# Miniprotein binders against q8gw64, part 32

Target 1, 233 residues: q8gw64
Amino acid sequence: SSSSQSLSFSSNSFSSQPESELLQALPSSKPKSPPLQLPWLIVGLGNPGKKYQGTRHNVGFEMVDALADAEGISMNTVNFKALFGKGVIGNIPIMLAKPQTFMNLSGESVGQIVSFYKIPLKQVLVVYDDLDLPFGKLRLLPKGGHGGHNGMRSIIDRLKGSRDFPRLRIGIGRPPGKMDTANFVLRQFNRQEQEELDHTFQTGLEAIRILLLEGFNKSATFVNTRKSMEQLS
Key: E = the ipSAE of ESMFold2; O = the ipSAE of OpenDDE; V2 = 0.75 times the mean of E and O plus 0.25 times the DockQ between their complexes.

## First folded at step 19 (miniprotein)

Design J69 (at its last look DockQ between E and O 0.76; V2 from the best seeds 0.00; counts 0 for: pTM E .685 < .8, other shape alone 2.616 > 2.5, unsure alone 67.077 < 70)
Fold by ESMFold2, look of step 19:
Structure J69 (fold): chain B 233 residues (1-233), chain A 83 residues (1-83)
Amino acid sequence: as target 1 above (233 residues)
Amino acid sequence: GSEVEIVITFKIPDEDQPEMRRDIKQAFADENVDIESLTPETDKDGTVTMKFEITAPSQEAFWEALDRIYQLLEDLEKRASDE
């Protein structure tokens, strides 16, 4: 069978067009269909409890909290052994998780979330403290090892040894003097460091938005070439 | 909150897709969200993805709907494994 469409014409012989009607008659664009999206999981690593609040090892928690606050996402739900939040950035569904295991068991939480929501590993971003980066520097990598970080080790082990998930590393520097790394990561940031981290978190928020909306390569270019506050001063 | 309109995909076996569509239609027949089934796409290995556009009045309503869809998928998988 053939389908045809004829042009229809209408004539308004004595129509009125006052200026106010022209403003009301302005054409509007139809909304575009949103792009095909799969949910993202963004994980911030740390240890639960007031004892660990503000420690260097919990900076991943702080980054996710900053993102949650900026996007209006509540992190008050407990699920999958995590403080867990759900929202939308642009047209992309996201889940935010702060595993409430201890650091070395973070994979138990992440594994449950990934399994239930069937999240592709390329859409699992893990945010954590990094001793090999200067304080306040960010590094976005598409994959890699755990670098001796017990939370990352736990996640890699739970994901059957897969290292094929992005990470946002937050530089905390190395311990001063003779302090061992275990004690260093459990020390709290002072107030000046927390204020400097607010700028780092702003950069991290932008990197995450670019990652979600424009892709990994654009986000990596943006974040990996930016100077830290230490480098700017 | 603002209305959201988001397309999601599921990778499930072809033989299970009709039941999943019926389960979604039944679960959301009288809900505050609109779920429109989109034409499935076939990837290069022959796997067919099931696609839905969810229109919800808020981010919270969107996620409540999406979580329900994930629960329906889990329930479907349990029925398939019991057989």
Scores: ipSAE 0.596, ipTM 0.816, lowest interface PAE 1.2, mean pLDDT 81
Fold by OpenDDE base, look of step 19:
Structure J69 (fold): chain B 233 residues (1-233), chain A 83 residues (1-83)
Amino acid sequence: as target 1 above (233 residues)
Amino acid sequence: GSEVEIVITFKIPDEDQPEMRRDIKQAFADENVDIESLTPETDKDGTVTMKFEITAPSQEAFWEALDRIYQLLEDLEKRASDE
């Protein structure tokens, strides 16, 4: 009676529990809702026509043209008695405007643009020539008077006496000797003055970018702390 | 061009907001520009601010859409002043 001991091989079923890799759901960074934007208006001041090109009183136009060129904005739209370019810097809609009114009527154009586009005055940058600043010197201010500048007077008057808009002042210096101011501002820059202004426009352009993207205080610090080229020599 | 996505805000009287939303929706129904009306916000002064998200295929298309919105707003303001 050979007792065949049946060796029961207990098959230890190693249940390899699949390690459920907890795919840590990367927190779905909800796309940050795009920042609320209102259009900016950047106005260069000047007089229309070939006889005013390259004149001291048109340096506001040259600054706007330099910004338009650097941002690839075409200054080809005519509306509200201005030449316009429309574009976007980062996520900020911008309008570049050169009023095609005479300087003393610039407020008519600017007032129409501000009214139509509902632009808050804090987002109206006016760029213009300043006799009280050294040549090539930039100054960014949050508010102020017209300083005798006819374009700025016209804008303030059209804005019901409001002075609470930013301005980028470009120094053209005072008339030499006994020269009349009106004749001085209508003189063209010489080659050396133009070369210095081209560097001023590059600084002004960067100041405008900082103003739009980083706000007034950073831009004002950037501009107002810079020495003029004449102060570096 | 690169696609443009921008949220813009308009201060519109609360009474005129339904008309403005309708006029925008009708104006852009067949356009390649998407305009979403976001939840209005009340400013500290109690002014209700409308918000629109504009998605456009280019900066040019965005500005064309934006100009049309501002025209609709001007037309609405004019009607409200004539009543």
Scores: ipSAE 0.645, ipTM 0.830, lowest interface PAE 0.7, mean pLDDT 86
ESMFold2 (binder alone), look of step 19: mean pLDDT 67; pTM 0.549

Design J70 (at its last look DockQ between E and O 0.26; V2 from the best seeds 0.00; counts 0 for: pae E 1.6 > 1.5, pTM E .654 < .8, other shape alone 2.901 > 2.5, unsure alone 66.934 < 70)
Fold by OpenDDE base, look of step 19:
Structure J70 (fold): chain B 233 residues (1-233), chain A 82 residues (1-82)
Amino acid sequence: as target 1 above (233 residues)
Amino acid sequence: GSEVEIVITFKIPDEDQPEMRRDIKQAFADENVDIESLTPETKDGTVTMTFEITAPSQEAFWEALDRIYQLLEDLEKRASDE
């Protein structure tokens, strides 16, 4: 009786481990090349010297000083007939300028800065006093004339008659009664007017930040739709 | 300060491009500011040069940028005198 030992070959079922699909990490899309940037020039208009400090015609200087203070930019460089500060807002290089020429020669300074730094006119913001706006009222415009403003006239003339640069207009209102315009713009603000302007400057700061970071249309909407303090009372 | 990384573009004549690249590379060879020249774009005889500037501070960035603008002005003057 030949006991045929049936060797039961236990078929070891090789459990095919599922090939873990190495999710080929999609090549991380190369970070989009950072947006091409050129410096911005923000120019405040005014006259140099103590006798013009706190005057209606120097509100453009005060707006630039308020921006410099808020962004930690030192206005200590003298070049191109301007007092300068240089800084960065977000990733955008900015130059703050107060032309140290007389108001009617502001274009000489601005023209030199624009020429040296090759600044596109769309990146030249001019901040200045405007008689045709109510006190403390801001208006951002992409272009326009000088409106009788001697600093703006000087800039347009130096830029070969170009008007295609943005401007932040700060309302100073019209002269009361029969007062001469030249004497009116050289009046200092009273304490109450200064306190209202400090609020105007905070709005102006935010408008400039929006202009730089989010573009003209958003900034213009932000500024131009706001009521003045006098329209809220 | 915080490190600053900014991409800036300059428009120059095509003829001035090799000199501008050399002069930038020489001016910044020993500085803590890194300047990478991206591929230039040529259109209508004008080259758009793009520079990526990495600087250890905003001050160092502006010092570098001012030098680049000075080099550009000096190139433009030479090209106008030839």
Scores: ipSAE 0.659, ipTM 0.844, lowest interface PAE 0.7, mean pLDDT 86
Fold by ESMFold2, look of step 19:
Structure J70 (fold): chain B 233 residues (1-233), chain A 82 residues (1-82)
Amino acid sequence: as target 1 above (233 residues)
Amino acid sequence: GSEVEIVITFKIPDEDQPEMRRDIKQAFADENVDIESLTPETKDGTVTMTFEITAPSQEAFWEALDRIYQLLEDLEKRASDE
């Protein structure tokens, strides 16, 4: 009878050289041929329903919506417990997902997509609100914990505790005074904050394009050294 | 959408390569997409199969790619049953 799984698209099996290095070694010398690519999954986190629209906790949804709009990708189908879209960026196949579970069950959606498409975790980008970053600041990290974010906790738990997937953190600031975190993340952004976030989203779009087309290190350099809004004026 | 031309890479056991090539050719013989195999690269008992998919739209491209994912699952199931 047959033995263990033989396909490497979703496996971290050990070989004499890393699979990512082997992929990078594939020739891209032909002028007309695009780079050899594996599909990416880009996840924006939030809570479903109109009552959560515009809340700080849904800023990941908004970032993915901005990306979908910019790239002409429809997010109107439901699949894998998510509003789900598929398209290409610079000839790189991508999938966009906004899990429609509640935030603390986001891993159910992400896990189903990762399992079906056998996506390597390094090509799963999760976009979410971050209390530890100043408002409007972006940070791209290759791995890490959940930082108390229930959606990230759900994803990490579903991926068997793995933390080795990139995240794009969107700073929402911290609650003022004695307001607790749960109440703060469910408050809507005001008009001024929305205007500032539009600039943040444009930077995020560029960071994601660089990530897909030029690699993590170049995108991280672009995003993590990005100057504040005042320095960009 | 505009026509897309995208190169995609899959790794499968080397012994499965002939059947996968046949399955793709059969599945897309009557489709509105063009799939061309590029030179495969074999390493440690697996082959990296590379396909150039030309489709009239992003939607057609993804339909083709989703079908290839289904063929890979079908092949894996047959290999496990053998």
Scores: ipSAE 0.454, ipTM 0.704, lowest interface PAE 1.6, mean pLDDT 80
ESMFold2 (binder alone), look of step 19: mean pLDDT 67; pTM 0.538

Design J71 (at its last look DockQ between E and O 0.18; V2 from the best seeds 0.00; counts 0 for: pae E 2.1 > 1.5, pTM E .617 < .8, unsure alone 67.158 < 70, placed apart)
Fold by ESMFold2, look of step 19:
Structure J71 (fold): chain B 233 residues (1-233), chain A 83 residues (1-83)
Amino acid sequence: as target 1 above (233 residues)
Amino acid sequence: GSEYEIVITFKIPDEDQPEMRRDIKQAFADENVDIESLTPETDKDGTVTMTFEITAPSQEAFWEALDRIYQLLEDLEKRASDE
């Protein structure tokens, strides 16, 4: 005697409405139960250790730390090979992870979390440094390749080649002169750059809140179409 | 006080539903969180969508409860594969 066992999770569909709502009036004054929500995972990429603190390659760690601070989420737990925090935004459970592997092994951490919590990949946001964006610019994309980023390559490989997860790219600019990419991403941000990144992180926090509460398209519109201060004045 | 009330949905094989309900009831019998199961929806592929309403006094207590539910799911899957 044998039986197959499978686990499937119903995702929260922001575009779906039950047909029963169309067949009966919705009272405007009745309290509503919270909508069904599945947990989100938000991953910031970087390398662990004092040597890598403040480097361009660790800006994903810094974005997640900013989110954790803003939401009052402790990240002092080590689990799934990550510094790991849990919280709730509105009615949405969220998990914050900073893989403590090296960058090229980030998929080991992310894969363990996704497997244990059965997280739909559309609810896995990966935040990382991007050489192809101007310093301080943000882009939110629903899917894509790794773009040569070793942390993203590791995650895609661990997820069996799937690229169907959102990413928040943080522009770090390109190396000056003939400096190679590997050396550039390991350089520290200077004081002025860090001060500008604080504003970038606040925009990223808002983009993440909109993503969770209002959906991808509204968040992408907010963050991807923002104009620089010079363009607005 | 400040409380967290969230509805969480899981899909499992229909044959596992009674065991999952027993495991949850036993695990949370004396807890300071309230977990209420809502009416399950059976799919034609032999799975059921189970829905739980979790009420907890803090987000820490909420996540402890949710983590225990995920652990129960993993344990159930292991027992089913070992039969």
Scores: ipSAE 0.417, ipTM 0.735, lowest interface PAE 2.1, mean pLDDT 79
Fold by OpenDDE base, look of step 19:
Structure J71 (fold): chain B 233 residues (1-233), chain A 83 residues (1-83)
Amino acid sequence: as target 1 above (233 residues)
Amino acid sequence: GSEYEIVITFKIPDEDQPEMRRDIKQAFADENVDIESLTPETDKDGTVTMTFEITAPSQEAFWEALDRIYQLLEDLEKRASDE
């Protein structure tokens, strides 16, 4: 009696465990912030000291202070004979400077900053008072002379006679009657003039933002085509 | 944090290139600021164009790094003018 040993082939059902493809979530590469551009220098012109605060000749300082406040930039660093603030607008590093020299020596400060940071003159914006513009009127120019302005003369002279830097001119108007120009630029603004200038500074801020982010031509169009408030009444 | 990245380029004499590269690497060796020195380019006049890529973890660190690089450059330019 041949005992046929039935070899029971136990079919090991290989349960193919589904390889859970661990979707390794590719680390979402945070979009690298766009690289920063080379720094800009924005210089406001004025005289240091309490007696020059709120004077026509210091409107360049007030414009830089308004920009510093609007961008959250602290104007607390003292270097190169200037009061400085450093910040970033979009992808543009900016240095705000108020030369603490007398107006006629502003070029000493600006020349040192430009030399140290190797700033291209096309990236040096100078903001200053202009007698030949109506009160509160802005003008952005890519180049030009000093127009008799002692701070601008000092800057051009220190930049070896170069005039190829942008400037934001803030109109203060001409002296009334026979008033001496030197005495006129040292007069404080009245309340109504200050309220008009606050609107001028808001326009100036936007013009500077456009200059930095969208370039000179757009900013110049924005500023130079605007009517003064007096031309809208 | 947002990283601040900038590429700066300046020209120095070829003789100052090894010193500038050493001094930059040494100045930032212990800092959270990464500074890469790209391959220098030599002009026909023996002037070397140096390019540095700076990556900083903050705006403050970025400005400090920039200030140091331009200080090192000023110190090199001054030495070259005194010789």
Scores: ipSAE 0.704, ipTM 0.858, lowest interface PAE 0.6, mean pLDDT 86
ESMFold2 (binder alone), look of step 19: mean pLDDT 67; pTM 0.554

Design J72 (at its last look DockQ between E and O 0.22; V2 from the best seeds 0.00; counts 0 for: pae E 1.6 > 1.5, pTM E .628 < .8, other shape alone 2.662 > 2.5, unsure alone 69.187 < 70, placed apart)
Fold by ESMFold2, look of step 19:
Structure J72 (fold): chain B 233 residues (1-233), chain A 83 residues (1-83)
Amino acid sequence: as target 1 above (233 residues)
Amino acid sequence: GSEVEYVITFKIPDEDQPEMRRDIKQAFADENVDIEKLTPETDKDGTVTMEFTITAPSQEAFWEALDRIYQLLEDLEKRESDE
């Protein structure tokens, strides 16, 4: 990303506006027109209920729970068909949601929240399990399809087909052998994997903080190049 | 709790400005939440930009105030559509 001052200098050598011809008018603005500052929504995807706890498909729930715990946000309120929490990071209002629909109906919850709070889609972050990333790896993307993920399909469908919202993908690996993906995502992480996920969640927390406070590009650089910053043991 | 300050901006139809301004002043009269700015300017497209600065003594008070603003916007939209 480039500074607006640098870009203005390069871009504005193209032409001048006629307003510079008026002797009685100044082009400078007296009215304050502050930037748009709207709340963020951070959605973790999963299936409700004890039998789904610890499954690969619920890792989005776990990421949001880790964020809620780190920021002191209670997730006990049920609203918008979700376990729902409100807080502030820096001076940025945030909402955390874990839709309590089944995974394939997650869009019902997200759609209600986005509609009520008029959230721009670029400020809707969806956190979910991804079969195409190695276990424990993270990737932040500004938009995209659902990749066969039923929760993402539900959200895209409810948002009238829009794919223009950021996502934080959490790598869960691929199913072994001939196991189909539906059965794989409902299997539990083992103890070793759960311990490794604690590190993944810490990286995800930092990526989200950078996203909110410093912008998408800096967060994406941080999280998407994490492999170059840490050596595998 | 932590003090919270946040500036939020909405665009609404110009004909709705007097009602929104009245509703906000009624909702926040004599409260500990400081809503400092209600000075709108009409845009060329017939909408007005409403700017609110919410200064609250805690996160709880801040979110209570912000939720009330969102509820007023929702109520306004319902009155426009329920004619």
Scores: ipSAE 0.493, ipTM 0.746, lowest interface PAE 1.6, mean pLDDT 78
Fold by OpenDDE base, look of step 19:
Structure J72 (fold): chain B 233 residues (1-233), chain A 83 residues (1-83)
Amino acid sequence: as target 1 above (233 residues)
Amino acid sequence: GSEVEYVITFKIPDEDQPEMRRDIKQAFADENVDIEKLTPETDKDGTVTMEFTITAPSQEAFWEALDRIYQLLEDLEKRESDE
């Protein structure tokens, strides 16, 4: 009588505990800051020195100074015959420049900056006084001639006759009566003219911000469709 | 400080591209500024557009790095004009 010992294999049910996949929280990649674009050059035109401060011909310098102040950019770097500030508006690196040459030599400075920083001419904004615009009137143009302006002539000549850079023109109006143009542009603004220009600069700041962040067409529409303060009174 | 990443693009002659890439990498290897993504793109005119990502601890450090890159470009262009 062979007692067949039936070995009862107790099937130990290995309860597979679900390995809780520790979802290793992928380190939250900090949202990469939006990439900065190529630098812009914003050039204000004027003459250096105290005798030219607050003059009609220096309104391009005042616009750049107003932009520097509004954006917290220090105009303390001296290079390429200019006073510079470097900063960022949104995701756009910007260079603010005031050529410290005489107005008729502004092209020497601007040409050196453009050459060194390889700035595309479409990213060179020149801000300057314009006799053919009413006082305080802004005009943004994508290209054009110098209009008799010696600083703009110097820039165009230094840029091998290229006219294909944007310009923000600030109206200073025509000289009254028989006054010589050279003497007129060297007159300081009176208090009332300065107060009107402060509003012009605020509009100019916003136009420059729109130009950098939203492009030329939006900025040109914003600037060129606005009435001057004198046309609203 | 929060590191800030900046992407910039340069156009240089195709012949300068290998040297420029080397010199940029070497110039910043031991600095607190990282330069990544030296991606060359050759256009139809035979110019190389180089895209750079600069990781800098500040805007000042970014502008210092940028100034050095443009100086390296100027120094390459001068060497080519003297050969």
Scores: ipSAE 0.610, ipTM 0.786, lowest interface PAE 0.7, mean pLDDT 83
ESMFold2 (binder alone), look of step 19: mean pLDDT 69; pTM 0.552

Design J73 (at its last look DockQ between E and O 0.26; V2 from the best seeds 0.00; counts 0 for: pae E 1.54 > 1.5)
Fold by OpenDDE base, look of step 19:
Structure J73 (fold): chain B 233 residues (1-233), chain A 83 residues (1-83)
Amino acid sequence: as target 1 above (233 residues)
Amino acid sequence: GSEVEFVITFKIPDEDQPEMRRDIKQAFADENVDIESLTPETDKDGTVTMKFEITAPSQEAFWEALDRIYQLLEDLEKRRSDE
């Protein structure tokens, strides 16, 4: 009686545990190299000294001061015959400058800054008073002449006659009656004119931000299509 | 401040590129600002557009570094004008 021992092959069911593919998090793609950023120069035009503060001819200084305050930029560096602030708006390095020369010598300061920092003229914004614009009216232009403005003349002359830099013009209007233009631009704003200019500066700030972050065409559209406050009343 | 990173460009003659890179590397060797030389671009006139990536611990440190780079460039341009 041959006892056939039936070897019961216990089929060990290898439960193939699914290898949890550790999705090795692909190494986070190196952050894209920051966009190419050349410094901008924003120049306000004016005359230095207390007697010129709050004058029509210094509205370019007030616009730069309003920008400095809004962006937390300290205007405390003195170089190239200008008062400077250095900072960043969004990701764009910016220099704010108030030439401390007389208005008719503004080109000496601006020319030194542009030469040292190798600033492309397309990245030199000049902010200045304009007699040919209504009070509080902004106009952004990509190029142009000096329009009789002595600071703008000085800059163009120092830049070898180049006119191919952007400018933010702030309207101060024409002198009333037979008043001399030189005496008119040296008059201080009254309280009502200052309150209107504060709104102009807020619009100017936003126009400068758009210029830096979104480019000239968007900023020019934003500024140049706006009605003045007087045209809305 | 927060760390800041910018790409800055300089147009210089091709012949001056090796010296400018050396001067930057020497000036910033022991500084807390990192300056990486990116691939330059050469214009049709032989002007080289150098590119640098600047990583700085603050905006203030970035501007100090940038001022120093522009001074090195001015000093180089002056040497070449005196030769």
Scores: ipSAE 0.645, ipTM 0.846, lowest interface PAE 0.8, mean pLDDT 87
Fold by ESMFold2, look of step 19:
Structure J73 (fold): chain B 233 residues (1-233), chain A 83 residues (1-83)
Amino acid sequence: as target 1 above (233 residues)
Amino acid sequence: GSEVEFVITFKIPDEDQPEMRRDIKQAFADENVDIESLTPETDKDGTVTMKFEITAPSQEAFWEALDRIYQLLEDLEKRRSDE
């Protein structure tokens, strides 16, 4: 009774995975049993500022911008250290975020959003550039490491090491010759690459809609087995 | 118009449920969001998961109500940490 001591620090405790794991994710349901609707967070990674516009490292920003435009969601609000938008796809509430930290601090933004809205990590989709995929190829994964990507490292670290959140990887190709990775990701796409990315973004939009409305497995089947236009005949 | 149906859940400490249920209902009412059903599910960790089936007049009204509700939950956590 005489041992009133420290005030509890609530912010880190309430961002722990046990609370996010207790929130129900939308279950995959048969057609006769509609799932619970829970909000999704979709994060596009990049670096803020005009200097980085159009760079390979900012392709996650571009994917989220394409989604925002297609769904009529304004991304003009600054909140949680992000350009932040809220909307609906079907009857699924969604939040879109482009962290305006630098790439290596993206976890500060994502962590604040996840903590405030109590978002289950399985409903946090992170969209980013991937050096190990051919240019324009998409890959949807349910979990994983950071693969050396500084933004993903930041997010995993902020989520206390959790890797249990889906990612949509956008292939940017490999550095030519002896160019190091850091220089390559900061180079801009050329005009032809930007034109080809428009098709990639349309596929990504559809993958995200399927993810939200029909579940991860159907979206992964759609996007991970899809051939490039050059392979269609 | 833009009327939208949602199914949304909130996890609420059991001992705070009466106050929070009232405040959540008021947040929806203030935005003209209709509550079609409310289903509590008690959890073993001292919390209740409250499932709301609602009809909002617009997605903007839904998000205005939802943001207020998350702020109420944050304020509750702050009050309890000050004890």
Scores: ipSAE 0.610, ipTM 0.853, lowest interface PAE 1.5, mean pLDDT 83
ESMFold2 (binder alone), look of step 19: mean pLDDT 80; pTM 0.730

